VH-VL binders against q9h9l3. Designs and how they scored, part 87

Target 1, 176 residues: q9h9l3
Amino acid sequence: PRKMVAIDCEMVGTGPKGHVSSLARCSIVNYNGDVLYDEYILPPCHIVDYRTRWSGIRKQHMVNATPFKIARGQILKILTGKIVVGHAIHNDFKALQYFHPKSLTRDTSHIPPLNRKADCPENATMSLKHLTKKLLNRDIQVGKSGHSSVEDAQATMELYKLVEVEWEEHLARNPP
Short names: E, the ipSAE of ESMFold2; O, the ipSAE of OpenDDE; V2, 0.75 times the mean of E and O plus 0.25 times the DockQ between their complexes.

## First folded at step 3 (VH-VL)

Design Sf10 (framework fv_sotevtamab)
Fold by ESMFold2-Fast, scan of step 3:
Structure Sf10 (fold): chain C 176 residues (1-176), chain A 120 residues (1-120), chain B 112 residues (1-112)
Amino acid sequence: as target 1 above (176 residues)
Amino acid sequence: QVQLVQSGAEVKKPGATVKISCKVSGYTFTSYYMHWVQQAPGKGLEWMGRIDPYDGETKYAEKFQGRVTITADTSTDTAYMELSSLRSEDTAVYYCATDSWYRSDYFDYWGQGTLVTVSS
Amino acid sequence: DIVMTQSPDSLAVSLGERATINCKSSQSLLYSSNNENYLAWYQQKPGQPPKLLIYYASTRESGVPDRFSGSGSGTDFTLTISSLQAEDVAVYYCQQYYDTPTFGQGTKLEQL
């Protein structure tokens, strides 16, 4: 019934010593992996730490970045009313300053059947890179082309599809 | 393919300055940090510093602060490492090395190394 | 600076036997936001630059043989060679990239 999208956000450090996480890129893909949204986002506060090791973001990306208020409006229009898939997705929603209903949220870091398929403890929180390598036999975040939140969102959707039928049935019988 | 080609071996006297080059090909020079790593004969690896060729921002290890200067020339896709006030303990092989944006501090491509000998 | 300590300083292993090299960091290399350990392993042969083997503690670099594996989390890490081959004789280094890069002192692996 509801449409499904996958999201991956990148954050940079703002505030004192760069300790505050601020949204700096967001990618959203549809069920088939087609890109619906992919923009660099300019935080409203001065960037202290690009966190390039994690975010893949450098100063060059901020030159034509979409201001946070504008980007947030665009993103929320895409997410509202849809099933949203992500990995450790609470961090993405926090950076967006957004509440998404639990009944429409799918977090690939908290799906026991997915960990089981990867030969990992069902209650462990596994990285997106590990699950993608084990289950899709694909390395992500590894090219000289830098970090791709599009690639991460696409991988997240494909991981969810591996357990979609069984997990949707589970949720239908055990609503959150 | 990605290549980092360094300048040739140098012999210097104590107190001199040495400047080593690292010419890049096979990728966009301004998109990745360029790092410099020192290896004394028979010893381990020590990170000296890095430059962001996009804006010239540098960061240096405390041990080399004040003696090392890293620069980049975007017109020739070449990074440089200059070490001043040379001492005999600076005798070492010096490597340039790159990372990717999200791997800015681990090194998948290395230059061949440049031996610098400091002797009287 | 984060201090990296390897053990042993050197070891000799017979062909076909397991080699185990340990690496300890002075602080945790686990970044909770992405659940990754910021640790790499390198192999260096005489006259050559280091070659990347493992990154994020356990991910093998493309082209690295399956006999090489990395494990561990937080402050204690291990590089394992399940069945030593002659070509594996080299010095091995761990490196953290959680903060300003620092390397372990190196472990010299020799054929017994």
Scores: ipSAE 0.006, ipTM 0.495, lowest interface PAE 13.7, mean pLDDT 87

Design Sf11 (framework fv_sotevtamab)
Fold by ESMFold2-Fast, scan of step 3:
Structure Sf11 (fold): chain C 176 residues (1-176), chain A 120 residues (1-120), chain B 112 residues (1-112)
Amino acid sequence: as target 1 above (176 residues)
Amino acid sequence: QVQLVQSGAEVKKPGATVKISCKVSGYTFTSYYMHWVQQAPGKGLEWMGRIDPYDGETKYAEKFQGRVTITADTSTDTAYMELSSLRSEDTAVYYCATDSWYRSYYFDYWGQGTLVTVSS
Amino acid sequence: DIVMTQSPDSLAVSLGERATINCKSSQSLLYSSNNENYLAWYQQKPGQPPKLLIYYASTRESGVPDRFSGSGSGTDFTLTISSLQAEDVAVYYCQQYYDTPTFGQGTKLEQL
């Protein structure tokens, strides 16, 4: 179903010494893990640091990449009115310069029942890699060649589905 | 603003070990390699090695292999260079310098330098 | 190791005149996959660390005056100062980063 999507973004470094995070790739998958969007995105500012070991982004990916303004419009069209799942998702929304309604946002780094199932303290912030290994018995983000944002978005959706019923009931009783 | 601040001058006897520090500010320490460069009087610049502060991976120039140890402390954003079995030929100014971008191996920011004098 | 050789060892140039410094590598610094030369130039004044001027043989570092330019490809490279200013008196070094970094021996630029 298209009422719920999962997102994962990759950022590169812009600004002084590359310390500003700018959007350089975005992947969006539907409830079943099918890819709805996956594009390399050209930041409006000069890229100082590709952060390749984490982002997987290289200079070659910027050749024909979608300009930020156009990509942002496409992405927001997909996200608007849907429940959006992500891991530490505020970083993705910040890179998109976008405010998604809290009531429609699901952050798998801040869902206490998910941590409980992974035998972690309920309020601890756990990495996507750790939760995926513990709960889905799958290794993601292997090696130093960079992450696959498609793989990360798919894992994020699968993690959310483990607690969906419980967490949606909680949110209905405790609206944000 | 980006700054690399090194520890002060050292005077050592032959056979001693020296350890100098390079404290960084103004950028993400773990995102860039930190390099060490030696400049002996009248001999120009010589690359000694580098560390990746993210995971502690090091690479050393063959000339210094076995005598140089580079380390990083991510809690204090400080890199260290330790040179053992000092000889008079090690008298030099030592610089820390950071990659211009990830794995670039050319250097946009440098520390002020630390003079190490080795004499009996 | 790739050996970097600069010429001349020293030169004196009058204010407003052109200064030219050469750098030769023992092996080609041109990477065929991206068509870039892995060569940088630094300026060093007495008591100061080196300052990056040029990278990829011809790209000027931000904040560096446009009177500084780099040229060349493969094994032969040149740093040019089109109109010498007093503040340009310094030692200049080329550096390759195609392999393990190595520097030229330096060229001392003095004002006539």
Scores: ipSAE 0.006, ipTM 0.481, lowest interface PAE 13.5, mean pLDDT 87

Design Sf12 (framework fv_sotevtamab)
Fold by ESMFold2-Fast, scan of step 3:
Structure Sf12 (fold): chain C 176 residues (1-176), chain A 120 residues (1-120), chain B 112 residues (1-112)
Amino acid sequence: as target 1 above (176 residues)
Amino acid sequence: QVQLVQSGAEVKKPGATVKISCKVSGYTFTSYYMHWVQQAPGKGLEWMGRIDPYDGETKYAEKFQGRVTITADTSTDTAYMELSSLRSEDTAVYYCATDSFYRSEYFDYWGQGTLVTVSS
Amino acid sequence: DIVMTQSPDSLAVSLGERATINCKSSQSLLYSSNNENYLAWYQQKPGQPPKLLIYYASTRESGVPDRFSGSGSGTDFTLTISSLQAEDVAVYYCQQYYDTPTFGQGTKLEQL
């Protein structure tokens, strides 16, 4: 029903000792959780640290990965003009080197009613894993193969849908 | 207590291959890189390469590229360094060593060293 | 590769006196984003593996005596032993980890 998508990105370490976070995978799902985009992305800088335990990314995934400039163009075409849902979404936008209007951005790490439903302090930043377990009775980010950005994007959309009506009404009365 | 225990001394002929083991205890083997360092008699330290035991990714120094192979066996928490086409100048003590912080390549724990003598 | 050069190759210092060992890198080891120098110092005694003394140029490893200190930035680094003890007789190595690890050639410290 909505012009709404959810996004989750995985980052690898570039720069000296891998201290810089660079985009290496992006997943985007629609309102119903169907995958619109899911690609491994080749950073323009040499990868020093794959951060595999968390990112799920290995050297093999970089073979034939989409170069950053091309992937960014494809992703921005999907995001532009839509309501974009994410968890701690500022990290995803930073990795994309992209500014999305606040009026069209929904961050499930900063939605007080969502924390209320999870019996968490309204202004605390709760992890996606914690909120998903509390509110959807689902375990995500399980195991040693790294996180699935598709799974994370899908969980993020489902979390937002729990508070969508009340939060959209709040934003209409209190525009960002 | 963190311990790195290496296999015993080896004597090899020129052209042979040597394989040295480094068995770890006291920490999670897959959480840290394992590095190998060569020290020729009366000389300094030279980094040979490393492995990430979590996924088997290796990186080797240019001097040893093509002759060194580093492997890890997660079932026994043991890393191996294999050096082929041995020459007399490969006579050295070989050390295994771990990163002190994950992927920060300064070394807080070292094995006791393994002397490899190449002679005929 | 980044080349590490130590000076002197050897020195003799009397017990209780200050020992100073220098290390020079062929390029800067200072990472501007965190303002850290990617340099470590090791002590090696005969028949033993190297022992970490200092990392990030000036941070002392746990359990290392206060008489050991590291200083310097960019390309020029110093290890200082403020008051030499008999147990400090050893070879000392600097090591960069800004890029693929490389060591200095070593400095042999002897008791005068």
Scores: ipSAE 0.000, ipTM 0.476, lowest interface PAE 14.2, mean pLDDT 88

Design Sf13 (framework fv_sotevtamab; at its last look DockQ between E and O 0.04; V2 from the best seeds 0.00; counts 0 for: pae E 11.2 > 2, placed apart)
Fold by ESMFold2, look of step 5:
Parts: C-alpha cells; structure tokens; sequence
Structure Sf13 (fold): chain C 176 residues (1-176), chain A 120 residues (1-120), chain B 112 residues (1-112)
C-alpha cells in the first residue's frame, strides 16, 4: 500500500509584469497532517511581485530560502512513489517543473463525490476555502497575511479523507 | 540534448487547412511553453501563439485568432499548430520554439522550420 | 501590441569593422520592479532557424562570442558587433517579451 501525502505551494510573480508564477513556498503533510516539508524557496529568477496579499511571501522570507534546484530535489524525493493529494494540483506541479503519474495524483478540485458531499454541482470547480468551510466547518485563508501552505495542505488531506474509500474504489474501476 | 523536430514541407490550396507537428526530446515537455512563429519569405518573424503542454492553456496573437489552433499531446511529447482558411499570404516557414527557464517568453530552442506553400 | 522598429533595414560592413544595429520600442521595456529590460536579440542565417544571442538587453547566451554585445535601456537598444567576421553575415532581429512577444522587422548585415 502506498503512502499518501498532501502538497500545497505558494507562488510569487516572476517574468514580465510578474505574470509568471514561480515557487516560493512548499508544504507537504502526511496522512495524519504532520508536516514532512515546509520551506521557503528562492526562485532562480528575480522576484517581480511577491503577491503577499495571497501568497503570504515577503522579502525577509527569501533571505535564507532554499534555492529552487535544491528544494525541487528534496520535494521530488518525498513525492516519488506516493499518492499525492492537492487542490488544483496542476499549478503546483507546473511550479515544480514536474509531472507526477496521473494514477498517483488526487485533485480535490476535481472529485465529484466531494462536491456532492458539499451540496455543490458535481462538475463545478470549487475553491479550497469553500469546500473546507462546507465540509470541515473550518475557516482557512483568514486575515490579510495571505495563505498558509501548511494550513491548506492539511485541509486538503482532511477533505480527501472524506471521500477516500469511494474515490479509490472508483479509480480502481476506472484507471486514468 | 534538446531537439525540436518539425513535420515536412506542405503545399496547399487556398481555403485548405494545414497541421504542423513539433516533436520534442531532451527536456520535460510539460515544463515549458511551446510557441509558434511565422516567417513569410523575405519577411520578418511574427509570433502566432503558445500552449502550456501541461494543461492545454493557449494564448494567440490577435492576427491569428480564429484561424489558429495549437494543441499538445503529452503521450508523444508533440505539439501541433493548425492553420485554417489558408490564403496566399500564409505562404511561410513556421517554427516551433521553447521559452526560457520559468517561462520568460524569449526563445532559446527552435525547430528546423516547416515551409507551407499556398498556391492554386 | 508593442511595436519594435529596427534601423537600418540593411547595412554592409567590412571585415574587422564595427557593426551597429538599432532597435526602438513603442513603449519602455524596463520593468521598474526588477530593473531589467525585456529585450532579446537573434541571428538568422539562410535556411536556419533564429539563434538567440542576447537576452535582458545585454546578457549573452551561452556560446555566443564576446564580439557581440547589447546595450540600451527603456525604448532604445543597440546590438554591436565589435569586429565583423565573415560568419556574422546574417539577418538580425530584436524581440520584446515585456508583453505579447513582438519582433523587429529585421536588419540584413552584409559583408562589403
């Protein structure tokens, strides 16, 4: 049986006008919500927009941040061979410049049974904040300090647990 | 080593459609945008659009919007550019090109080019 | 779209002499937040794809000879070849990536 982890990333803006999203924080939690990895990451390109209102990333976080290439190696070693859970997880993989096998990927933004439990349309893409409030009676991403990737990864794992048995059975019958 | 290999030259009649392939090797296909650039004979370079192969998101130049479709097949590491309603001014060499590290849109690797000739 | 205008359209230069190619943008390519100019230069020889020479206005791509240099800021940029070699005969393009990519019309460099 494969171990399961949840990942969440915070991005800053690089490139012209800060439109490119680059990895600046990554948090990984295990099945029980224990933190396995939580590091600020220094992009190899100049940061144009810290996006602090949403990312929570400030200049002081970058002072001793782990360089991207090193952090990527550390993160991929943790993810290899595991079921990886995330919310809109394709953005996290894009920021990591990494493709995790589809058969080992779980995206809480695209699980119809989870939407059904939240009394939402099964085909809708729901925000993590909305699902967490509806299903876990918790408020995340509160305040003006931006998102916490640890908080968001923990919430993502708890949401998946609500549908884990049903969804794993579905995927076994319908391989991606 | 990075390689972008395009499909061969084509001759088309006005009103037809052409679809050009660009097969990549030597890097992770889904990590970088794939861009398409037109160069008419004796003319300069013109950006047509790009795709993020990871999720299929596209952006097109206004001049080509409505006639160009860019796609990617991650199972074969191949991007495609389809240009419809061809006319004589579409006679050109078409290039695929990769963006730089972290998706800054200057182009460090280019395909060999595909000549499309549109004539009666 | 940001319009890129090169000058001259064509020039001829003797071997060993300096060649200069100018590129002007319709708006500033200097992004104040990072103090970088989003301008690249390419070389293209007949029957070949363009080859990246310079990015961020003045940074040489790996393997590009140091006789190639880029300069300028804001709206005015220059590519300089300090001592022309026979293999430098080509068409040269500037390209901005501050917004939707656009290229200059090209400058044909010939040997006198």
Amino acid sequence: as target 1 above (176 residues)
Amino acid sequence: QVQLVQSGAEVKKPGATVKISCKVSGYTFTSYYMHWVQQAPGKGLEWMGRIDPYDGETKYAEKFQGRVTITADTSTDTAYMELSSLRSEDTAVYYCATDSWFRSEYFDYWGQGTLVTVSS
Amino acid sequence: DIVMTQSPDSLAVSLGERATINCKSSQSLLYSSNNENYLAWYQQKPGQPPKLLIYYASTRESGVPDRFSGSGSGTDFTLTISSLQAEDVAVYYCQQYYDTPTFGQGTKLEQL
Scores: ipSAE 0.007, ipTM 0.530, lowest interface PAE 11.2, mean pLDDT 88
Fold by OpenDDE, second read of step 4:
Structure Sf13 (fold): chain C 176 residues (1-176), chain A 120 residues (1-120), chain B 112 residues (1-112)
Amino acid sequence: as target 1 above (176 residues)
Amino acid sequence: QVQLVQSGAEVKKPGATVKISCKVSGYTFTSYYMHWVQQAPGKGLEWMGRIDPYDGETKYAEKFQGRVTITADTSTDTAYMELSSLRSEDTAVYYCATDSWFRSEYFDYWGQGTLVTVSS
Amino acid sequence: DIVMTQSPDSLAVSLGERATINCKSSQSLLYSSNNENYLAWYQQKPGQPPKLLIYYASTRESGVPDRFSGSGSGTDFTLTISSLQAEDVAVYYCQQYYDTPTFGQGTKLEQL
């Protein structure tokens, strides 16, 4: 059986106007929630907006951050050949400038059975925070320190595990 | 799946005002700019303006400055574009568009478009 | 505003042949800090909204066929379709987002 990992990325603002999202942290956990990767990542250009309120990234985190190209290589090595679980995971892949095979991708923001379990409309897009609270009775992304990508990745994995059997069967019958 | 669903076609007289809606789903409405783009029949795309739904901050193209108003209702995840003092030249399809990469300002998601016809 | 100019205005290409569309900007779209060009390409078919093909001048959007490629830097950019397919008949637009967004006037690609 294929190994499963969950990923969550944090982005900062770069570019002439600071509007471009650039990877600044990436966390990867295994099926059990063990951290496989958790690094601050240095974008290739000047950071205009740390977006600390959301990203949790501060200037001091970038002092010894891993250069993007190096980090990308490390991350891709971990993801290759695995089922990758994430929430709105297309953003993570875009930040990584890497796209994982669709057949090996699981996006918890697009799993109707998960929403159903949370008493949400099946076709709605719910936040990770909401689903985590509703289904795991756990608060994430709280406080003023911004998001914890490790915490988010772990939550994402746990959420997926709730519907794993059902969803994997569905995907087997309906491959993307 | 990200979806931008716009209101239906409009027929207006010169001098009138039109207000088009764009309801979003599949992403966090307040995290991304919402843009509006005009396309006259058989013509190219023209950026009209954008709003930051988070705080309501707007930016408009000079061509439409003074006639266009973009608003956002975060309670319904709906953006609006209002164009006043309509002219025949305003006959066009209007698109809402968003960059689902925070605020990158290239547009990976588009509404289906709303035809506005201005005729006497 | 940065002015975008495409060439040609229209192009007819046989199936299986290469299609090349050019886009020029009145100012450089290259950001020196990250060495990226803030240029996007779109495809638009009749009755449909534009579809993003390329961003950062050369990065393909997810789901875009490999036959589409973007190249160029600074003020001169090119969209290339290596082997034209029937479904590629459309109008193509370049768009800069280095500053306030502006579009090229479009290039109509037809099948010869």
Scores: ipSAE 0.403, ipTM 0.817, lowest interface PAE 1.6, mean pLDDT 94
Fold by ESMFold2-Fast, scan of step 3:
Formats: C-alpha cells, sequence, structure tokens
Structure Sf13 (fold): chain C 176 residues (1-176), chain A 120 residues (1-120), chain B 112 residues (1-112)
C-alpha cells in the first residue's frame, strides 16, 4: 500500500522581466488533508515579479524563507516513493527541478472520470477552482490576496479521492 | 477558438487622434497581457506597448511615450490603443497581440490588423 | 534597447532547397540560470499578421512543420527551412524578449 500525498506550489517571477517561474512556496498534505510541509522558499535568483494576485507571496514572506536548495531536499524526502497528487503537477515538478515517476503521479487536471463527474469534456483541462466548486461545492482561491497552497493541496487530494478507486483500477489494467 | 478582432481602417489628418479596438474571445482576457505593434508600409514590426487587463497597468515603448495610451474594458473583453498628434509617418498597420503564456512577451495570437492612413 | 539585425535583407531559394536566415542581437539573449535564449521567429505573408514559428530560439510552435528549425545561442541565431515549399514565401522576423521587445528588420524570402 503506497502512501499518498498532495502537493501545490506557488511560483514567483525571476530572470529577464520575471519570465522564469521560481519556487517560492510549497505545501504538502497527506491523504486526510493534514499538513506535512508548508514553507516559503527563497529562490536563488533575484525576484522580479512576486505575482502576488496568484501566488499570495509578498516581500515580507521572503524574510526567513527557507533557501531553495534546503527546501528542495526536504520536499524530495517527502515525495520519494509516494503517490503524488497535484493539479497541472508538471509545473510543480519543473519548479522543484525534479522528476517523479509517472506511475506514481496523479494529475487531477488530466483524469477523464473526474471531468465526467463535473459534467465537463473528458479531455479538457479544467481549473482547480472550477472542479472544486462543481464537485465539492467549495469556493477556493477567493479574494485578491492570492492563492493558499495549503487550501489548493487539500482540495486536490479531496478531488482525487472522488475517483481514486476507479482510476487506480484503470491504471493497474493500463499502466502508463 | 482564440480570436482577436480589430476595428476597421481609419483615415486621419495630421494632428488628429485615432483609437483602435481589439475585441478578444476564446480565452480569459485578464490572464494575459495585450500588446500593440506598429508596422509602417514596407517596414518591419515595432512594439508600442502593452496593458495588463486585470489591473490596467501599462508599459510603453520610449518612441511612443506621451502619444500612445492603451486601455482595457473587462466588461466587453476589449483592449484599445489611442495614438495622438498623428503625423504622416504614423501611417501603418496596427496589430494587437497576446502573450503566448504569462508575461512571456512573444506572441502567439494576433489581430487581423488595422490600417491607419494619415494624409492631408 | 537591444538592436536586432537580420541578414540577408532578401533571399531567393528554389523549391526543395534549403533556406537560411540569420539574426544578430546587440547583446546576449542567453539567461544563464535557465540556459534559455529569449528569441522568437515569425512568418508574415502579405495582408496577414505575423505567425509565431519558434520561441526560445529552437522550440517549434505547435502546428509548425518540422522543416522549420531554429538554432544559435547568445548573440547569433539562425532560422532554417530544410526544403522550401511554395507556401513558405514570406517575410521572416526575429524578435528578442530578453528586454523590452524588439524585432529584426525582416528578411524577404522569395522563390527562385
Amino acid sequence: as target 1 above (176 residues)
Amino acid sequence: QVQLVQSGAEVKKPGATVKISCKVSGYTFTSYYMHWVQQAPGKGLEWMGRIDPYDGETKYAEKFQGRVTITADTSTDTAYMELSSLRSEDTAVYYCATDSWFRSEYFDYWGQGTLVTVSS
Amino acid sequence: DIVMTQSPDSLAVSLGERATINCKSSQSLLYSSNNENYLAWYQQKPGQPPKLLIYYASTRESGVPDRFSGSGSGTDFTLTISSLQAEDVAVYYCQQYYDTPTFGQGTKLEQL
């Protein structure tokens, strides 16, 4: 029985004109939604654009934030060997500069049965906010203070649990 | 399904002001910058400026600063470019264009262009 | 501003032959932290808006034929069409997005 976690990351803009997405917060929750990790992370490069309306990150959060190299090590220890659930999770893994085996990865933006339950086209990429409202009757990412990665990780785990039995059976018969 | 539709051709006298619209559909208007690009006859492309439709933040190229004003109306998903104190050298096709992804500043969708002719 | 210079100004190539267009920037477009070059290529046909072909110097836009390829790094970049087709007759522009966007002057590609 493999342990399962859900992850959500927030990125800020670094590099020329803030075009590079750099990890600035990561939240990881267990199957029951309990927080295993939640830290602000200091990118190794100068932050050009906090992207605050989406990330919720401000300059004050960078004071005493965990340096990227240290945070990455901590996060990878939690993810290694576990089934990792996320929404558009490729972006999170890219920001972590990490490869997670696809057999242990679950992306709620690409699970056809989940879209079907939401009355959405099976192969469309639906936002986490939309799926959470439609299937869990819960509003997330509300207001102008930016997203809570804890809230997003918890919602992502709950969404996956709605299709877990069906999807795990599908993957067992059709390995990636 | 993504579409940028611009207003029609304009003929103006020197010293006049022109205002061109760019109506978008098929994506979330407030999620991407809208840029404006000028192309004079037989010449290349020149970036004029951009707007963030979410909060109205603008940035203009130095050459056009003081004469160009870019605005956005989120109720109609329409961006506008206004160019004042028109000269014959402003005769050009004007394009709206959107970022390929968040603040990337390379452009995957373009309007059809609007010809502005400035003549006496 | 970063100045972009294309060469040649015009080029005539026979159908099925290779076309090569060059682009030079006044300063490096390579961002060392992500090892990406902030350069795009566009195709423009008469009466039409520009169409994105390539971004990050070598990444082909979805739907663009594989005969189009981009190469180069730093200040010197090349767009290659491996086997010219009639539909490829157009003006081609490079564009940097390392700083405030600037375009090259364009290269007119004609069928010989």
Scores: ipSAE 0.007, ipTM 0.571, lowest interface PAE 9.0, mean pLDDT 89
ESMFold2 (binder alone), look of step 5: mean pLDDT 92; pTM 0.942
OpenDDE, look of step 5: ipSAE 0.335; ipTM 0.796

Design Sf14 (framework fv_sotevtamab)
Fold by ESMFold2-Fast, scan of step 3:
Structure Sf14 (fold): chain C 176 residues (1-176), chain A 120 residues (1-120), chain B 112 residues (1-112)
Amino acid sequence: as target 1 above (176 residues)
Amino acid sequence: QVQLVQSGAEVKKPGATVKISCKVSGYTFTSYYMHWVQQAPGKGLEWMGRIDPYDGETKYAEKFQGRVTITADTSTDTAYMELSSLRSEDTAVYYCARDSWYRSEYFDYWGQGTLVTVSS
Amino acid sequence: DIVMTQSPDSLAVSLGERATINCKSSQSLLYSSNNENYLAWYQQKPGQPPKLLIYYASTRESGVPDRFSGSGSGTDFTLTISSLQAEDVAVYYCQQYYDTPTFGQGTKLEQL
């Protein structure tokens, strides 16, 4: 069986007005939900907006954060050649400045059978929080301190496992 | 309606300190940065610094570092600019100015201005 | 600091004629990721605070007459008044907000 991991990244705002999303934390878990990587990451550009209520990132997390170039190398070593699961994963890959093969990418925000199991329209983009509550009966992203990328990566892997057999068969018959 | 109302004109001696207020109304004070801008007579506009009233974080222009202090009182929706060690070249109109939106750093509403004259 | 330089220092224009004011920045104000220029224009009349006219180089502030337009990209920007009205006599300032805010020295627009 090909190795599978789940990823979730947190971004802060850089550039003018903090409008650019820059990687500031990345969590990667294996198939069983064990943490393979979880680091705060220092963007190469000045942080204008920590987006703390979503990212959970504060200025103190940046003091000993891993520089982007180093973190990117470490993350890409883990992702290369593996099936990578994420939710709205395009945003994570964009922040990593990385293009993962579509044949090895699984995006839980765009899997019609998963939405169907949640009693949602098959072609709607549902939030990770909604799908996790509906299908796993678990509340994530609770409170005002920001999201946990570890918690989000773990939930994403568990959601994918609910449709894995069906979706892998679909992809084998209909390669992306 | 959004209003920024500044305190009245001041006349100070060289070496003195001046503190100007800017009372806001018509919007949520903590949702926008408040900036201060200096304009010497017959001259252009010069940014002095700003405050985020939500947490009190300040940033100052290099020229005014060590002499300017910007504060905010959320109980009265008032921003303050304090300039110390006054010199004759500090004679100017001082404006408070609001971010157009959070952290935009271009300014949609301005106070009426406060003239500070520094003379012997 | 980003230095902003306006030209001319002053100009005189007859009512109904076009007025053009230029602004040059010492570095590009274009952020490639969002394709926006971080440049604003203000109007200031004697005894009054500045009034915002234009932001993001070309977006007109609500309530500003359509005879005012902004153009340009990168380091070279222009404010145009297509048909001067008497009320437009004022000093005009450009301001960058790409980095710590800085203003041009101002252009005084007078009626011929």
Scores: ipSAE 0.006, ipTM 0.489, lowest interface PAE 10.5, mean pLDDT 89

